# VH-VL binders against Glycoprotein 24A (csbA): the designs that were tried, part 8

Target 1, 102 residues: Glycoprotein 24A (csbA), of Dictyostelium discoideum (Social amoeba) (p16642)
Amino acid sequence: MVDLKITLVNEDGESTISGKGHPLPAPLIFPPIYIFRFTQYQTEGKLWDKNEFQIKSGKIEFDGEEYDIPESKGTWSKDDEENAIDVNLHLFRPPEKFFPKN

## First folded at step 7 (VH-VL)

Design S17 (from D1 with heavy chain D99S S101D Y102W Y103S; framework fv_burosumab)
Fold by ESMFold2-Fast, scan of step 7:
Structure S17 (fold): chain C 102 residues (1-102), chain A 119 residues (1-119), chain B 106 residues (1-106)
Amino acid sequence: as target 1 above (102 residues)
Amino acid sequence: QVQLVQSGAEVKKPGASVKVSCKASGYTFTSYYMHWVRQAPGQGLEWMGIINPRGGSTSNAQKFQGRVTMTRDTSTSTVYMELSSLRSEDTAVYYCARSLDWSGAFDIWGQGTMVTVSS
Amino acid sequence: AIQLTQSPSSLSASVGDRVTITCRASQGISSYLVWYQQKPGKAPKLLIYAASSLQSGVPSRFSGSGSGTDFTLTISSLQPEDFATYYCQQYYDYFTFGPGTKVDIK
C-alpha cells in the first residue's frame, strides 16, 4: 500500500485525489498507461461529472518524491460499489520510477 | 530517407517458430516506438505489440502473450519479432511500423513479410 | 478491450463523388483516432491522426472529424487513386483497428 496524491487542473477546474492505494501491474506501452487503484481516498476541489478529464498541468506525489505531470489525459472508474477508484493516466514521456522493474 | 526494411518471406510447418527482422534507417532509432501488425489473407489489420527500442521494454496484445517475443539490436537499428508454436491461422503478412511520438499514429511502415504456415 | 466498428463494410462510388466512412468505438476515446488507406499488396498509409489532423503530403480532399465514440472520414471528391480499403485505429487504450471499409469503383 502506498500513499498517493494526484492534483489535476484543466479548464473545468482543479481537483485533487489523495489517499492510500497502489499501482496496478500494467504493460509498458505507448502512450504509457499508469493505473493507480485507490482503496481509501478523498477528493477535494471541483469535481468533474464526466469520467474523462484533461490535465493542463499537475503533480503526483509517489514514493516520497514529487513529479510534474505535463498536459495529458486520464479517466477514472469505480468498482461496482464505488469502494475503490482507478485513475488511468496517459502520460507522454513518464518518469522512469513509475514503472516497476523486473 | 526514412525507411523500414523487413526480411524475406518464410514458409514454416505447424509447431515451428519464425523470426522476422525490421531494419530502420534515416532517423534516430531509439527515439521512436516500433509496432508489429499482421494481416491474414483477405482480412483486416491486427495489432500484435510494441517495443521501445531505447530500453527494450515491450507490451504484447493479450492474444499473443506467451507466443510472441520482441527484441531489438541498437547497433544495427533492427527490431525482431519471433512467433512460436505456429498454427495455420498464423499465415499472414507481418508488418513493422513506427509510431509518431505523441499521436500514436503509425507513420512509416515496412514492406511486410509473408509468413505461410502449412504442412 | 476497445472495439471499433466501421460502416459501411464496403461501398461503390464514382470519380467525383463525396464519400463518407464512419468508425464507432465501444467506449469514449476522446480524439485518439487514426485513419489509414491500404491498397492491395501494399502496406497501409497514414492519412489522419488525432481524429482530424491531416498527415503531411496527404491531399486536402481527405478530412476527419468526430470525438468520443463517433468518427468520420470524408473524401470530398473521389479520385481514381482513392479506390482502396480504409481502416480506423484507436490509441486511447492499447491499439485496436477497425475491420475496414472497402471503396470500390461503380
Scores: ipSAE 0.008, ipTM 0.596, lowest interface PAE 9.6, mean pLDDT 81

Design S18 (from D1 with heavy chain D99A L100P Y102W; framework fv_burosumab)
Fold by ESMFold2-Fast, scan of step 7:
Structure S18 (fold): chain C 102 residues (1-102), chain A 119 residues (1-119), chain B 106 residues (1-106)
Amino acid sequence: as target 1 above (102 residues)
Amino acid sequence: QVQLVQSGAEVKKPGASVKVSCKASGYTFTSYYMHWVRQAPGQGLEWMGIINPRGGSTSNAQKFQGRVTMTRDTSTSTVYMELSSLRSEDTAVYYCARAPSWYGAFDIWGQGTMVTVSS
Amino acid sequence: AIQLTQSPSSLSASVGDRVTITCRASQGISSYLVWYQQKPGKAPKLLIYAASSLQSGVPSRFSGSGSGTDFTLTISSLQPEDFATYYCQQYYDYFTFGPGTKVDIK
């Protein structure tokens, strides 16, 4: 597991989740939902108080690569069986650097 | 040879619908996204929407929401764009165009289909 | 929505001239910009992708540069076959085209 950090800006300000994680395989659906799984994490900001959120801007930092998050929508959910958190981003522009072609 | 071949010119009355086809050949049809772009006479290019031929999922530009339907037939490697409730301002050349899986650049274009909306 | 503007809207140049066309985005789009050439009566042709990558088969006199909000297409030595309209297009957030720059050859 490598370092993963997602910073999101919404109407309530800046929120961050950081720790150990990885992107899940490229989506098989369109419009795409990109899922970032955290197995160890720390959160800051008000974004995480609700499971559904609007995004004005943001950044994903993973394994030395950066991706700027455009205006979009997201959700987060717990995976109780794996003790993990999934951050689900509805992104039209793919973060292709993090996902190999199928 | 990679090629996109579109259906022929159409003349329609206001309020009618038109369905344009785009037949792909020379590559794996389900490995590339397909876009629709139009161009009114003397005007620039305008993006209409995208279809993923693998699953048939689509996303349309806000301006065309509710009027445009994109479909595909994998057995014939053909995509379709149907535009309903036609208006005179829909008079344009309609293009299909292929993009790699990262969406981006439209590397192969159809020859275009002229749709004229008039009485 | 991301708006693209192009400058100039049109220009006239002689064969052998260096031509530069600019494209400006209303917000940062990194390097997610494409340039197309469209000749009268024809479909557009891909020239440059990812702001600066030359498409296979395109003459080396075409080049692209820029990142963020400001981008340039350069034709180092204009040829008669370069009479065309040139469009920029972003793919950072959906897809939008610039209004085009018409290049007339004397």
Scores: ipSAE 0.007, ipTM 0.635, lowest interface PAE 8.5, mean pLDDT 86

Design S2 (framework fv_burosumab)
Fold by ESMFold2-Fast, scan of step 7:
Formats: structure tokens, sequence, C-alpha cells
Structure S2 (fold): chain C 102 residues (1-102), chain A 117 residues (1-117), chain B 106 residues (1-106)
């Protein structure tokens, strides 16, 4: 569990989720998927008003490193019992800088 | 310069297997997906599958599942496509192509595979 | 699987003509559509991605438009080097190509 921040840019502008989180193992399938779980978090921006969204660009800040998010599709869901949120990034190409786990 | 160079033409008998190579240069091999696309003489383009050179994961078009195997060798920046149980209708030019964003931006020169008795 | 159709299957045109090629998808694919040009004996060349974005190095006479199920590739003033076969391709759900439109000299 470390500091994790995801910043996403879509047609409505910039949205963020930040707090304590970690990447989850995801199946190696096409289209590729990267999953991040936050257990202590704060959200900002309009992206979180919808469960599915288009992403123009973004970045992940994890354990002191920065990773770019290319054009992609995203989904998110809440686990109300745990007060956790899963952010899923569906990527068609690998990022220039590899995510730490996936 | 970014380049994809494929192996030379092959002639095979029905029932045989063929393995085509595609060597990448001029960019970071593991940063882009690689696709395989074929084209029968006088016909259109047909997508066969995709490989992620980083982890080696693949996804193949339904029509080729069970017959196509895609692999890579990161030490030589080369991807391979092996097609088994060849039939005459597999006669085609086979292309490798780099996936940039959501499009195939760099293509190999193509490898002619002829299946004949 | 998402199927793509192209119309016309072939056309004849003269240098200077405005050429329009249509691609139709069997279901909505948003703007996840690519156009390629292929000359005889050569590998395809990327022209347009995301339905309307011109690939760097491609002449401005090429343009793409459309969203959902109906897409168009336009060549505003056909040049001798533009006689080729043009293919559309979707990337919304895996990858499929249209059957191609051949542009021949009149």
Amino acid sequence: as target 1 above (102 residues)
Amino acid sequence: QVQLVQSGAEVKKPGASVKVSCKASGYTFTSYYMHWVRQAPGQGLEWMGIINPRGGSTSNAQKFQGRVTMTRDTSTSTVYMELSSLRSEDTAVYYCARGSWYAFDIWGQGTMVTVSS
Amino acid sequence: AIQLTQSPSSLSASVGDRVTITCRASQGISSYLVWYQQKPGKAPKLLIYAASSLQSGVPSRFSGSGSGTDFTLTISSLQPEDFATYYCQQYYDYFTFGPGTKVDIK
C-alpha cells in the first residue's frame, strides 16, 4: 500500500483520484487492462460522475515514479463495504514507461 | 529509422507449417504491439492477431485460433508467426505491422507463402 | 465480430477529381476507424486514424469524417500517385478491415 495518484484528462477536463493504493494483477488479454485499487482516497473532477469514460491522456504517480497514460477507455467501481474504489484502464498499446505491476 | 524486415518467401505443401519472422529496428521493441495481417492474391486485408512483445501475451482472430501461434524474442527484437495445418486457401502475403496508438503505422515488406501440391 | 462494408467497390476517376469513399460498420464504433492506402505490390500505408486525424506526412487533400456507423474518406483533388486501393479498419472491438475500394484511372 503506497501513495498512488491517477490524473485523467477527458472532454470535461482534468479529474484525479489520490490516496493509498496499489496495482492489482490483471489477465494478460487484449485489449490490455490495468487495474488499480484505492483503499483510502479522494476524488476530484467530473469524470467520476460516470462509470465509463473516454481518456485522452493522463498520468500515474506511484511509489515516487511517474507513468503516462495514453488514449484509452476507463471504468471505475466502488466497493462500499471496504470503502475501496477500482479504476480500470483499457489500453490498446503499451505506455512509454511501464506500469510497476501488470 | 524505424523498420520491420520480414523473412523470405516460402513454398509449402498442404498439411505443413510455416514460420514467418519480423525483425524490428529503430525503436524500443517492447513499447509497441505487433500485429499480423494477411492478404490472399487479389483479395483484401485480413487481421490474424496481436502480440504484446513486453509480456508475450497474444490474442488471435477467431478464424485462426488453434492454428496460429505468435511468439517474440526480445534479445533479437523479432516476432514470429507460425501457421499450422496449411491449406491452399492460406496462400497469401503475410505482413507484420506495428501498432501505434490505435493504428498500424509501420508495416513489414510482406512474406509470400504459397501452399501447393 | 464487427463487419465493415465499403462503397463503391471500385471507381474510375481523372486527375483533379474529388473522390469520396464510404465505409459502414455493422454496429456503432464511435470514432475508432482507420484508413489505409495500398498500391500494387506494396504494403498498406496509414492515412487517417481516429476517423479524422491525418497521419504525419500525408497530403492535406486527404480527409476523413464520420462517427458511429458511417464514415467517409475524401480526396479533394486526385493526383496521379493516388490511384490505389483504399481500406477502412475498425479498432473498437479487436480489428477488422473493409473489403477495399479500388480507385482506377479513367
Scores: ipSAE 0.007, ipTM 0.627, lowest interface PAE 8.0, mean pLDDT 86

Design S21 (from D1 with heavy chain D99G S101D Y102W Y103R; framework fv_burosumab)
Fold by ESMFold2-Fast, scan of step 7:
Structure S21 (fold): chain C 102 residues (1-102), chain A 119 residues (1-119), chain B 106 residues (1-106)
Amino acid sequence: as target 1 above (102 residues)
Amino acid sequence: QVQLVQSGAEVKKPGASVKVSCKASGYTFTSYYMHWVRQAPGQGLEWMGIINPRGGSTSNAQKFQGRVTMTRDTSTSTVYMELSSLRSEDTAVYYCARGLDWRGAFDIWGQGTMVTVSS
Amino acid sequence: AIQLTQSPSSLSASVGDRVTITCRASQGISSYLVWYQQKPGKAPKLLIYAASSLQSGVPSRFSGSGSGTDFTLTISSLQPEDFATYYCQQYYDYFTFGPGTKVDIK
C-alpha cells in the first residue's frame, strides 16, 4: 500500500484520484489492462463516464515516481463494501517499474 | 539504421505449414511490440496478430486462432510466424511490422515474404 | 471486431489536385486511427497517427482529421509520388484495416 495518484485528461476536462493504492495482477489480455486499486481515496475535477472513458493524456504518481499515461481508454468501478475503487487503464506498454519483468 | 529483414519466398502445398522469420536490427528488440500483417494479391491489408518480444505473449486475430503461432528468439532479435493447415486463400505477402508502443501505429515494416500455396 | 470502410474505393486525380479520402468505423474509436500509404510492390508507410498527428518526415500536404466514427485524409496538392493506395487502421480495440483507397493518375 503506497501513495498513489492518477490524473486523467479527456475532452471534458481533468480528473484526479489520489490516496493509498497498489497495482493488481492483470489478466493476460491485449491490449494490456493495468488495474490500480485505491483503498482510501478522494477525487477532484470532472467526473468520469459511468462505463468507459477516453484518456487523452495523464500521469501516474506512485511511490514518489511519475509516469505518463498515453492516449488510451479506461474504466472504473467502486466497491463500497470495501471502501475501494479500481481504475483500469488500457495501455499498450505500462511503466516497467510497476510490474515484474516476464 | 532501424530495419526488419524477412526470410525469402516460400511455395507450399495445401495442408502444409510455413514459418516466416523477421530479424530486427538498429533498436532494442524487446522494447517494441511486433505485428504480423498479410496481403493477398490485389487485396487489402489484414492484421494477423501481435507478439511482445520481451515476454513472448501473443494475441491473434480470431480468424487465425488455432492456425497461427507467433514466437521470438531474443538472442537473435528474430520473430517468427508459423501458419498451419495452409489453403490456397492463404497465398499472400506476409509482413512483420514494429508497433509504436503507445500509439498503435506501425512505423517500421519488413520487406514482406511471398507465400504461395498451390497444388 | 471493429470494421472500417473507406470511400471512395478508387479515384483518378491530376497533379495539383486536392484529394480527400474518408474512413468510417462501425463504432466510436475516439482518435485511435492511423493512415498508411502503400506503393505497388512495397510495404506500407506510416503517414498519420492519432487521427491528425503527422509522422516525422511526411510532407505537410498530408493531413488527417476526424474523431469518433468519421475520419478524413487530405492531400492538399497531389504530387507524382502520391499515386498509391491509402489505408486507415484503428487501434481502439485490437487492430483492423480499412479496405484501401487507390489513387490513380487521371
Scores: ipSAE 0.009, ipTM 0.631, lowest interface PAE 8.6, mean pLDDT 85

Design S22 (from D1 with heavy chain D99V Y102W G104D; framework fv_burosumab)
Fold by ESMFold2-Fast, scan of step 7:
Structure S22 (fold): chain C 102 residues (1-102), chain A 119 residues (1-119), chain B 106 residues (1-106)
Amino acid sequence: as target 1 above (102 residues)
Amino acid sequence: QVQLVQSGAEVKKPGASVKVSCKASGYTFTSYYMHWVRQAPGQGLEWMGIINPRGGSTSNAQKFQGRVTMTRDTSTSTVYMELSSLRSEDTAVYYCARVLSWYDAFDIWGQGTMVTVSS
Amino acid sequence: AIQLTQSPSSLSASVGDRVTITCRASQGISSYLVWYQQKPGKAPKLLIYAASSLQSGVPSRFSGSGSGTDFTLTISSLQPEDFATYYCQQYYDYFTFGPGTKVDIK
């Protein structure tokens, strides 16, 4: 398992999710979607109280690298069978640096 | 109309470098990633790498690490692929292609650039 | 690395025929498979994405099916403009292309 942390900023402030995780293959749709799966995670901030949220900016820290998240929309869902959480980022433009591959 | 137009055919000697261009039109250049894919005569398609036209970041296939350099010029909506230390095995048609997302289908392709490496 | 194989490597068919091409992956790739058509001297053209979704502007005689490791491209009634080489491609782990299936006129 690899360390994965996502920090998201919206009008209500900063929220984070961190733990062990990896990116997942995503459906072929436009605008593109990026999916990150977490296990053994911790959350902080108000963003996680709802399944759907707007993102002004953010950061992904994965396998020792840092990636910027542009303005976007996100959702999250829980996979109780695998005891995991999926964070889905809906990007309308490509990020400045390529997100990590699964 | 969305279009990718590539530079013309090149003939190079072993050890030389080649730089192929791909000019985009009909869409927002910085909103889509661009891939480079090649096809040797009688062979299948081989992925070379990807570039983000907005920031200029790249990710290349391991086979081409150290030999391939991808760049872009946002003022002309053009991406470039430079391959150095050419070998006869590099003889191929080189394509640029637009992708809807980082790991998705190649929906718009350039017409291809034939690069011939001969001694 | 995920390897793709296609069957048959080539076939000969007549206008009006039903043509079936298969693509097999070395491991499960869910539905993350794309089909392309390529004519001699031309760049590939996207036909089908996500294993079964028809690209806008592509004739309805083309269809895709399958999931996991086994995938099929079907042309229900072959037309003169369909003589070409067809490639499958996965995007589950990087980008890997099949070797292609050539559809020639009988």
Scores: ipSAE 0.015, ipTM 0.659, lowest interface PAE 6.8, mean pLDDT 87

Design S24 (framework fv_burosumab)
Fold by ESMFold2-Fast, scan of step 7:
Formats: structure tokens, sequence, C-alpha cells
Structure S24 (fold): chain C 102 residues (1-102), chain A 120 residues (1-120), chain B 106 residues (1-106)
């Protein structure tokens, strides 16, 4: 597993989820929805207490690389069967290398 | 065995709605996106939309926005596609199809198809 | 939306022939291109994904190549079970299918 950290900023402050995770395949649809799965994690900030959130800015740190998250919105969901939490980012297209073809 | 099994053929009048089901088995239902694709008699394939079974989020082709509704039931591993305000041009075989885990646009498992006939 | 065109629209071939089908995109789609085979009355079958990756269980006589806007599907030695319609599909931006290429017996 690799280290994954997502930091999101809104008008109320900064919220972070960090731990072990990986991106799920990107659907490349409009509006784009990109999913980051965490299997071991810690959260900080109020954003993680609700299922939908506004994003003013943010950052993804994945395996030593950093990528900016633009103004957008997201949701989160829990997958009880896989014992995981998914962060779903709307209208954000991360670099192709986050989602390797092979 | 991974399978997608769809509901049976439908005959509808113009202006009606139709709801097609697609039951998944043999894999973790919430780990793969599900697509809907249709094919009018003698014509090519046309993508209609995608649903994420985990959260229920959808994205539909512009041509069908306002008329198509996609939903899922995680307790029965079933996705649904409802198309409203039917026209004769909607006569087609409707397929559900699963996207590959690493290649979301490669549809590796398909339902058998549901024929929807719209006639007066 | 990204438009796909296929050429030829139809062809006639004999068992043992080498068949090449082309797919062209209206803009660059990297390697986000898929090929399907469809026989009359049946659902499509995945053959090639990511432009050149052969799906498990598909015979090695099928191969895909290309990137950007120009792609090809090749059947190196046509078999009786290969007479079908072949579709390309992009997944770079939304999902769009080509119009199909029908491969008929000569």
Amino acid sequence: as target 1 above (102 residues)
Amino acid sequence: QVQLVQSGAEVKKPGASVKVSCKASGYTFTSYYMHWVRQAPGQGLEWMGIINPRGGSTSNAQKFQGRVTMTRDTSTSTVYMELSSLRSEDTAVYYCARGLYDFWGAFDIWGQGTMVTVSS
Amino acid sequence: AIQLTQSPSSLSASVGDRVTITCRASQGISSYLVWYQQKPGKAPKLLIYAASSLQSGVPSRFSGSGSGTDFTLTISSLQPEDFATYYCQQYYDYFTFGPGTKVDIK
C-alpha cells in the first residue's frame, strides 16, 4: 500500500484525510468524478462529518507526489464490505499517472 | 461466475416510461461502475450513462438528460434504468455492462439485453 | 463530444485472410480506445482495451495498435467464427462508439 493524503480547504477552514490508500480507475466522464480509496486512515476537520462538501482548494499527496485540487465539490462514502472509505472528487481531473493504464 | 441478468422484453406506448433491471452476481457489486448502452434495430451502439453502485452517483449522455434515471439497490445487487417520455425512436435493445476495474471504459461483462418496443 | 469513424463500413473476406479495420477519433484520445465484436442477436464481446491490450480468453490472432487519433484492429488469419460487426469505443472523455465495421463472408 502507498501513503495517500487529501487536504481540502473551504470557507470554514482546512480538513485532511491521510493514511494508506489508492485511486480507483478514473471514469473520465463530465462532470468528472474521481475516487480515492482509503483502507487505513485518520481524519482531521469538520468536512469529514458530512457526505457532501464544497472545495475551495486542496492538495493530494500520493506516493511522494503533490497535486493541486481546484475549486470543486466532493462527497465521501463508506464501503463496509471492503472496510474502506472513498473520497469522491467532482470536476477534478488528476494527472494520468495517478491512474496508471497498466 | 460473473453474470449480469436483465429483465424481460417490454412493449410501450409513446409517452410512457419503461424501467429495465440488471441483476449482478459473482463479484463485489459496489466495486465496479455499471453502464447502460442501447442499440436500435440494425443500428450501432449508443452509450446512455453510467452509475457508481457504491454511492448511487450517475452521469448521463446529454441526449438523454432529463429523460433517463439510473438507480441501484445494493441489497439485491441490481441496477435500474428508467427512460421516460418514450418515442418510437427509443425502440432498441438496452444493455447493462460492467466496466473493468483498471480500465473503466472497457465493458467486459454485458447483460443479455432487453428489447423495448415503442409503438402505437 | 468525441466522434469516432470506422473504415471500411463493411468488407467481405475469406477464411485465412488478414483483415484490418481502422478507427479515427475527432481529437486525441491517447490510448483510451476499446474494440468489441458483436454477432447477430448477441451482446458485444470485449476484444482489446487500452488500444493494444488483449482481453483474457480472446484468440491471439486479434491485435490492436495505434494512439492519439488513429487506431487499427487486425485479425491475422480470419476464422469462420470471426464474421461479425466490430466496434471501436473511446473512454477518454465520456464514452462514444464508432459506427461499426461489418465483416461478411466472401
Scores: ipSAE 0.013, ipTM 0.596, lowest interface PAE 8.1, mean pLDDT 86

Design S25 (framework fv_burosumab)
Fold by ESMFold2-Fast, scan of step 7:
Structure S25 (fold): chain C 102 residues (1-102), chain A 120 residues (1-120), chain B 106 residues (1-106)
Amino acid sequence: as target 1 above (102 residues)
Amino acid sequence: QVQLVQSGAEVKKPGASVKVSCKASGYTFTSYYMHWVRQAPGQGLEWMGIINPRGGSTSNAQKFQGRVTMTRDTSTSTVYMELSSLRSEDTAVYYCARGPSYWDDAFDIWGQGTMVTVSS
Amino acid sequence: AIQLTQSPSSLSASVGDRVTITCRASQGISSYLVWYQQKPGKAPKLLIYAASSLQSGVPSRFSGSGSGTDFTLTISSLQPEDFATYYCQQYYDYFTFGPGTKVDIK
């Protein structure tokens, strides 16, 4: 389990989810969706009050690496069976440091 | 050999539609994205949109939204780009170009281009 | 949309010259930049991807460098077949091309 933190900025301000997690294998779909699974987490901010959100900017911090999130869209969902949260980022470009090339 | 072969030149009247084809060979058609790029005479390159041949998903540049439709036929390994409500400023060479399905969206293989002339 | 500017818009050079072309992005694009060569009447040809990676089959006299907003394409010793227009393209946020730099014979 490695530390994972996602900070997102939208019209309502800054929101964060932080804890333990990892990226899931990237799907070969377009438009691309990059999924980060949190198995232990804490949330701050108002972005998490809705399942869908717009992103003005943000940052992913994982395993000592950082990635700046461009203007985009995201969703989040809860996996009750695994007690986990998936953060789904609709990014045109992959956060390359966190998703290995196929 | 890997190649993209496009349909022949077209001459259209303003207000008409044109449908350009791009036939792929020499690789797995559904493993790569396909892009459409145009170039007006004496001008630079302009990206129009992208299609994923696997599922048929598309995304078009804002300038062409509502006028461009991209489709594919997996049985013939062919991608199509249809541009409607043609104007004289749509006169250009239209290229299809292959892009990786995930990484390094560099356009590594290009079709020979299709000249579309829009004139009254 | 991310805008790309190329400098110079055109240049004249002689065979054997070292040629440098620059591309500047309106915002940071990391290393998500590609260089293409286009000869009259032909489709563009991929030269460099990921800012500095040479495409297989492209002569080693071509090189790319830069990151963030400022990028350079260098031709170390210009050959007759290198007279062409060169385009940069970003793929950080969708796809946009620079206006091109025309390399003419002196």
Scores: ipSAE 0.014, ipTM 0.654, lowest interface PAE 7.4, mean pLDDT 87

Design S26 (framework fv_burosumab)
Fold by ESMFold2-Fast, scan of step 7:
Structure S26 (fold): chain C 102 residues (1-102), chain A 120 residues (1-120), chain B 106 residues (1-106)
Amino acid sequence: as target 1 above (102 residues)
Amino acid sequence: QVQLVQSGAEVKKPGASVKVSCKASGYTFTSYYMHWVRQAPGQGLEWMGIINPRGGSTSNAQKFQGRVTMTRDTSTSTVYMELSSLRSEDTAVYYCARGLSYWSGAFDIWGQGTMVTVSS
Amino acid sequence: AIQLTQSPSSLSASVGDRVTITCRASQGISSYLVWYQQKPGKAPKLLIYAASSLQSGVPSRFSGSGSGTDFTLTISSLQPEDFATYYCQQYYDYFTFGPGTKVDIK
């Protein structure tokens, strides 16, 4: 596993989630939903008080690469059995840097 | 070389359907989205829809909802675009085009185009 | 849907001229903009993606700039093979093309 950090900005300011995690395989649906799984995490900010949120801007940091998040929508869900959470980003434009290319 | 080869020109009557094919070669067919774009004579480019060849999922422009169907055949690396209830204003060159990278919106490889003429 | 406008709609230029074409979006699209060249009777050719990234094999005289709503394609020294129609296209929210700018010989 590698460290993963997602920073999101909404009308209430900046919120972050960081820890150990990884992106799940690219979606097979259109429009796409990109899922980032955290197995150990720490949160800051007010965004995480709700399970559904609007995003003005943000950043994903994974394995030394960065991706700027455009205006979008997200959700998050808990997996208490695995002690993990999934952050689901509804991104029409994907974070191409985190997926293999031909 | 990477290339997209489309089926030949079609002449159709109003109310008919047309099905255009686009055969891909020189790359992994299921690794790139395929788009359909048309251009009426003397007019600009118009996006019609997108298909993911891996799963076959599609999304079409609102203007073509209910009239356009996109499919693929992975065994032949071919995508198809079928347009029904043809009108004279559907007379255009129809292009298939590949996204630059797996998730990119830039179209780096284009078919040669298929002229579809709708006339009575 | 995001609308794109291009200016000018057409222009006449001479070999060696610096040509500038503008594309404007109806809302902010970050850097999710592409430029194409199309010659009569042929499919479009990708020139620039992500607003400013030159496609492999495209001459360095082509460059793109801009972010948000205002974008520019520049040809620093026009060559005979550059007489064509140029289109911008956004991919921020689905896909729409601008109306095109025709570059004719003077």
Scores: ipSAE 0.015, ipTM 0.663, lowest interface PAE 6.6, mean pLDDT 87

Design S27 (framework fv_burosumab)
Fold by ESMFold2-Fast, scan of step 7:
Structure S27 (fold): chain C 102 residues (1-102), chain A 120 residues (1-120), chain B 106 residues (1-106)
Amino acid sequence: as target 1 above (102 residues)
Amino acid sequence: QVQLVQSGAEVKKPGASVKVSCKASGYTFTSYYMHWVRQAPGQGLEWMGIINPRGGSTSNAQKFQGRVTMTRDTSTSTVYMELSSLRSEDTAVYYCARGLDYRWGAFDIWGQGTMVTVSS
Amino acid sequence: AIQLTQSPSSLSASVGDRVTITCRASQGISSYLVWYQQKPGKAPKLLIYAASSLQSGVPSRFSGSGSGTDFTLTISSLQPEDFATYYCQQYYDYFTFGPGTKVDIK
């Protein structure tokens, strides 16, 4: 399990999810949606009180690499049985290095 | 030399379908998204949809849902746009355009355009 | 859908003039805005992407600025080949074009 941290800034301020996780393979769809699954995590901030959100700015930190999130939008969902959370980001210039090819 | 070459002008009757082709050359066909944009005479540009040539997945503007179908043939590096149930309001020049691979919204290479005239 | 408006709809200018064209979005689109030039009978040509990045091969007299909802395209010293229609386009949420601004010779 690899360390994964996403920090998001929206109208409610700064929110963070950090712990263990990984990006899922990107589907061949448009608009592109990039999914980050957390299996062990801690959340802070108000963003997690809503299922849909606008993003002013943010940062993804994964496996020693960083990516600045541009203004965008996303959703999140919880898998209660696995105690996992998926963060789904609508990104037009995603961090290629985080995702499996093809 | 990167180039998009489209099929020739079409004249169709109301209710017919038209299928326009766009052949890509000079780059790796499956590495870039392809868009379709139209322009009615004297009017502005209107986005119709996007296709990912690698997997063939598409997303169309809501206005054209149910009438537009986009496909591709990787062996010939060609994308197709088929518009059905044609009306006189569909008279336009239809363009294919390449989306930059790291920013799908900037169309850097355009086909020459295909004039489709719908008249009775 | 995000709507774009352009101002003015048309303008007349002389060679050497500074020309500014404005594009306004109905919602915030960050810097996800593109500018195109289109001459009669021709396909559009990409000028500026990501609101302010000049496309390779485009003369430096063209520049873009703005973020959020208000954007401008500036031509610092208009040349004869610049008489054309200019379109803005957003790619924050799918793709929509502005109605265009026609730049005519005075």
Scores: ipSAE 0.015, ipTM 0.619, lowest interface PAE 6.5, mean pLDDT 87

Design S28 (framework fv_burosumab)
Fold by ESMFold2-Fast, scan of step 7:
Structure S28 (fold): chain C 102 residues (1-102), chain A 121 residues (1-121), chain B 106 residues (1-106)
Amino acid sequence: as target 1 above (102 residues)
Amino acid sequence: QVQLVQSGAEVKKPGASVKVSCKASGYTFTSYYMHWVRQAPGQGLEWMGIINPRGGSTSNAQKFQGRVTMTRDTSTSTVYMELSSLRSEDTAVYYCARDLGDYWYGAFDIWGQGTMVTVSS
Amino acid sequence: AIQLTQSPSSLSASVGDRVTITCRASQGISSYLVWYQQKPGKAPKLLIYAASSLQSGVPSRFSGSGSGTDFTLTISSLQPEDFATYYCQQYYDYFTFGPGTKVDIK
């Protein structure tokens, strides 16, 4: 687990989630959903008041690498068994540096 | 042998709906995504949408939003594409095609033979 | 949506000729490009995926190259069965096809 930060911009302004986390292995499903798991985090902004949100733009920062998030949508969910939070980004193509090829 | 077999040609009036079927055989139906692509007479190929046969989730091209519905029946290994509110410009050959799926998705490796849909008054 | 253009729109060639077809994308698509062959009255056939990977069962005279915005399909020695229309398709952002290039007998 390393530092993970996701910054998102939508009609409510800028929102951020940052802390410790990692991407989960990319699923072979379509439409694609790329999941970032946070084991500890801090949030800022109003995007996190809802379970589903639209994304105008954003940025993922993980292990010193950056990726610009295109227009998209996302959800978040709690994993009670692992005491973790999953941020689910509905992206057509992720940066391959965060997700190895299958 | 991997094969996709589509239903036969249809002639429809403007405003009607058409439902085309595509039966898969020779592979595990739920392991591959399925696409629908159309081609108007003398024109090029146009992507319509994709379905995941495992869960039934779909994503359609914006041009067809609200008019196209894709479904599947896992017991018969069949996908369906229904297009409503038909117009003369919907006259085309409609193809189903399996996604290769190696390293995400995007290449269509096995195609149905096509179904001609003619919309005329 | 990403637009694809192909050149030429049509060409005439003889058996044994080297044929080159190009596909250009309106924005960078990395190597997410596919080439198909379509003969009259038939469904398209996958030739090349990931810009340069030859599909199993496709003759080695077919090859693809390029990345970013500019891509090429080459047929090193045209055979009688190669007279067809060739389409490129991107899968970087959803799926769009080029307008096609028709390869006719000279």
Scores: ipSAE 0.143, ipTM 0.727, lowest interface PAE 4.0, mean pLDDT 88

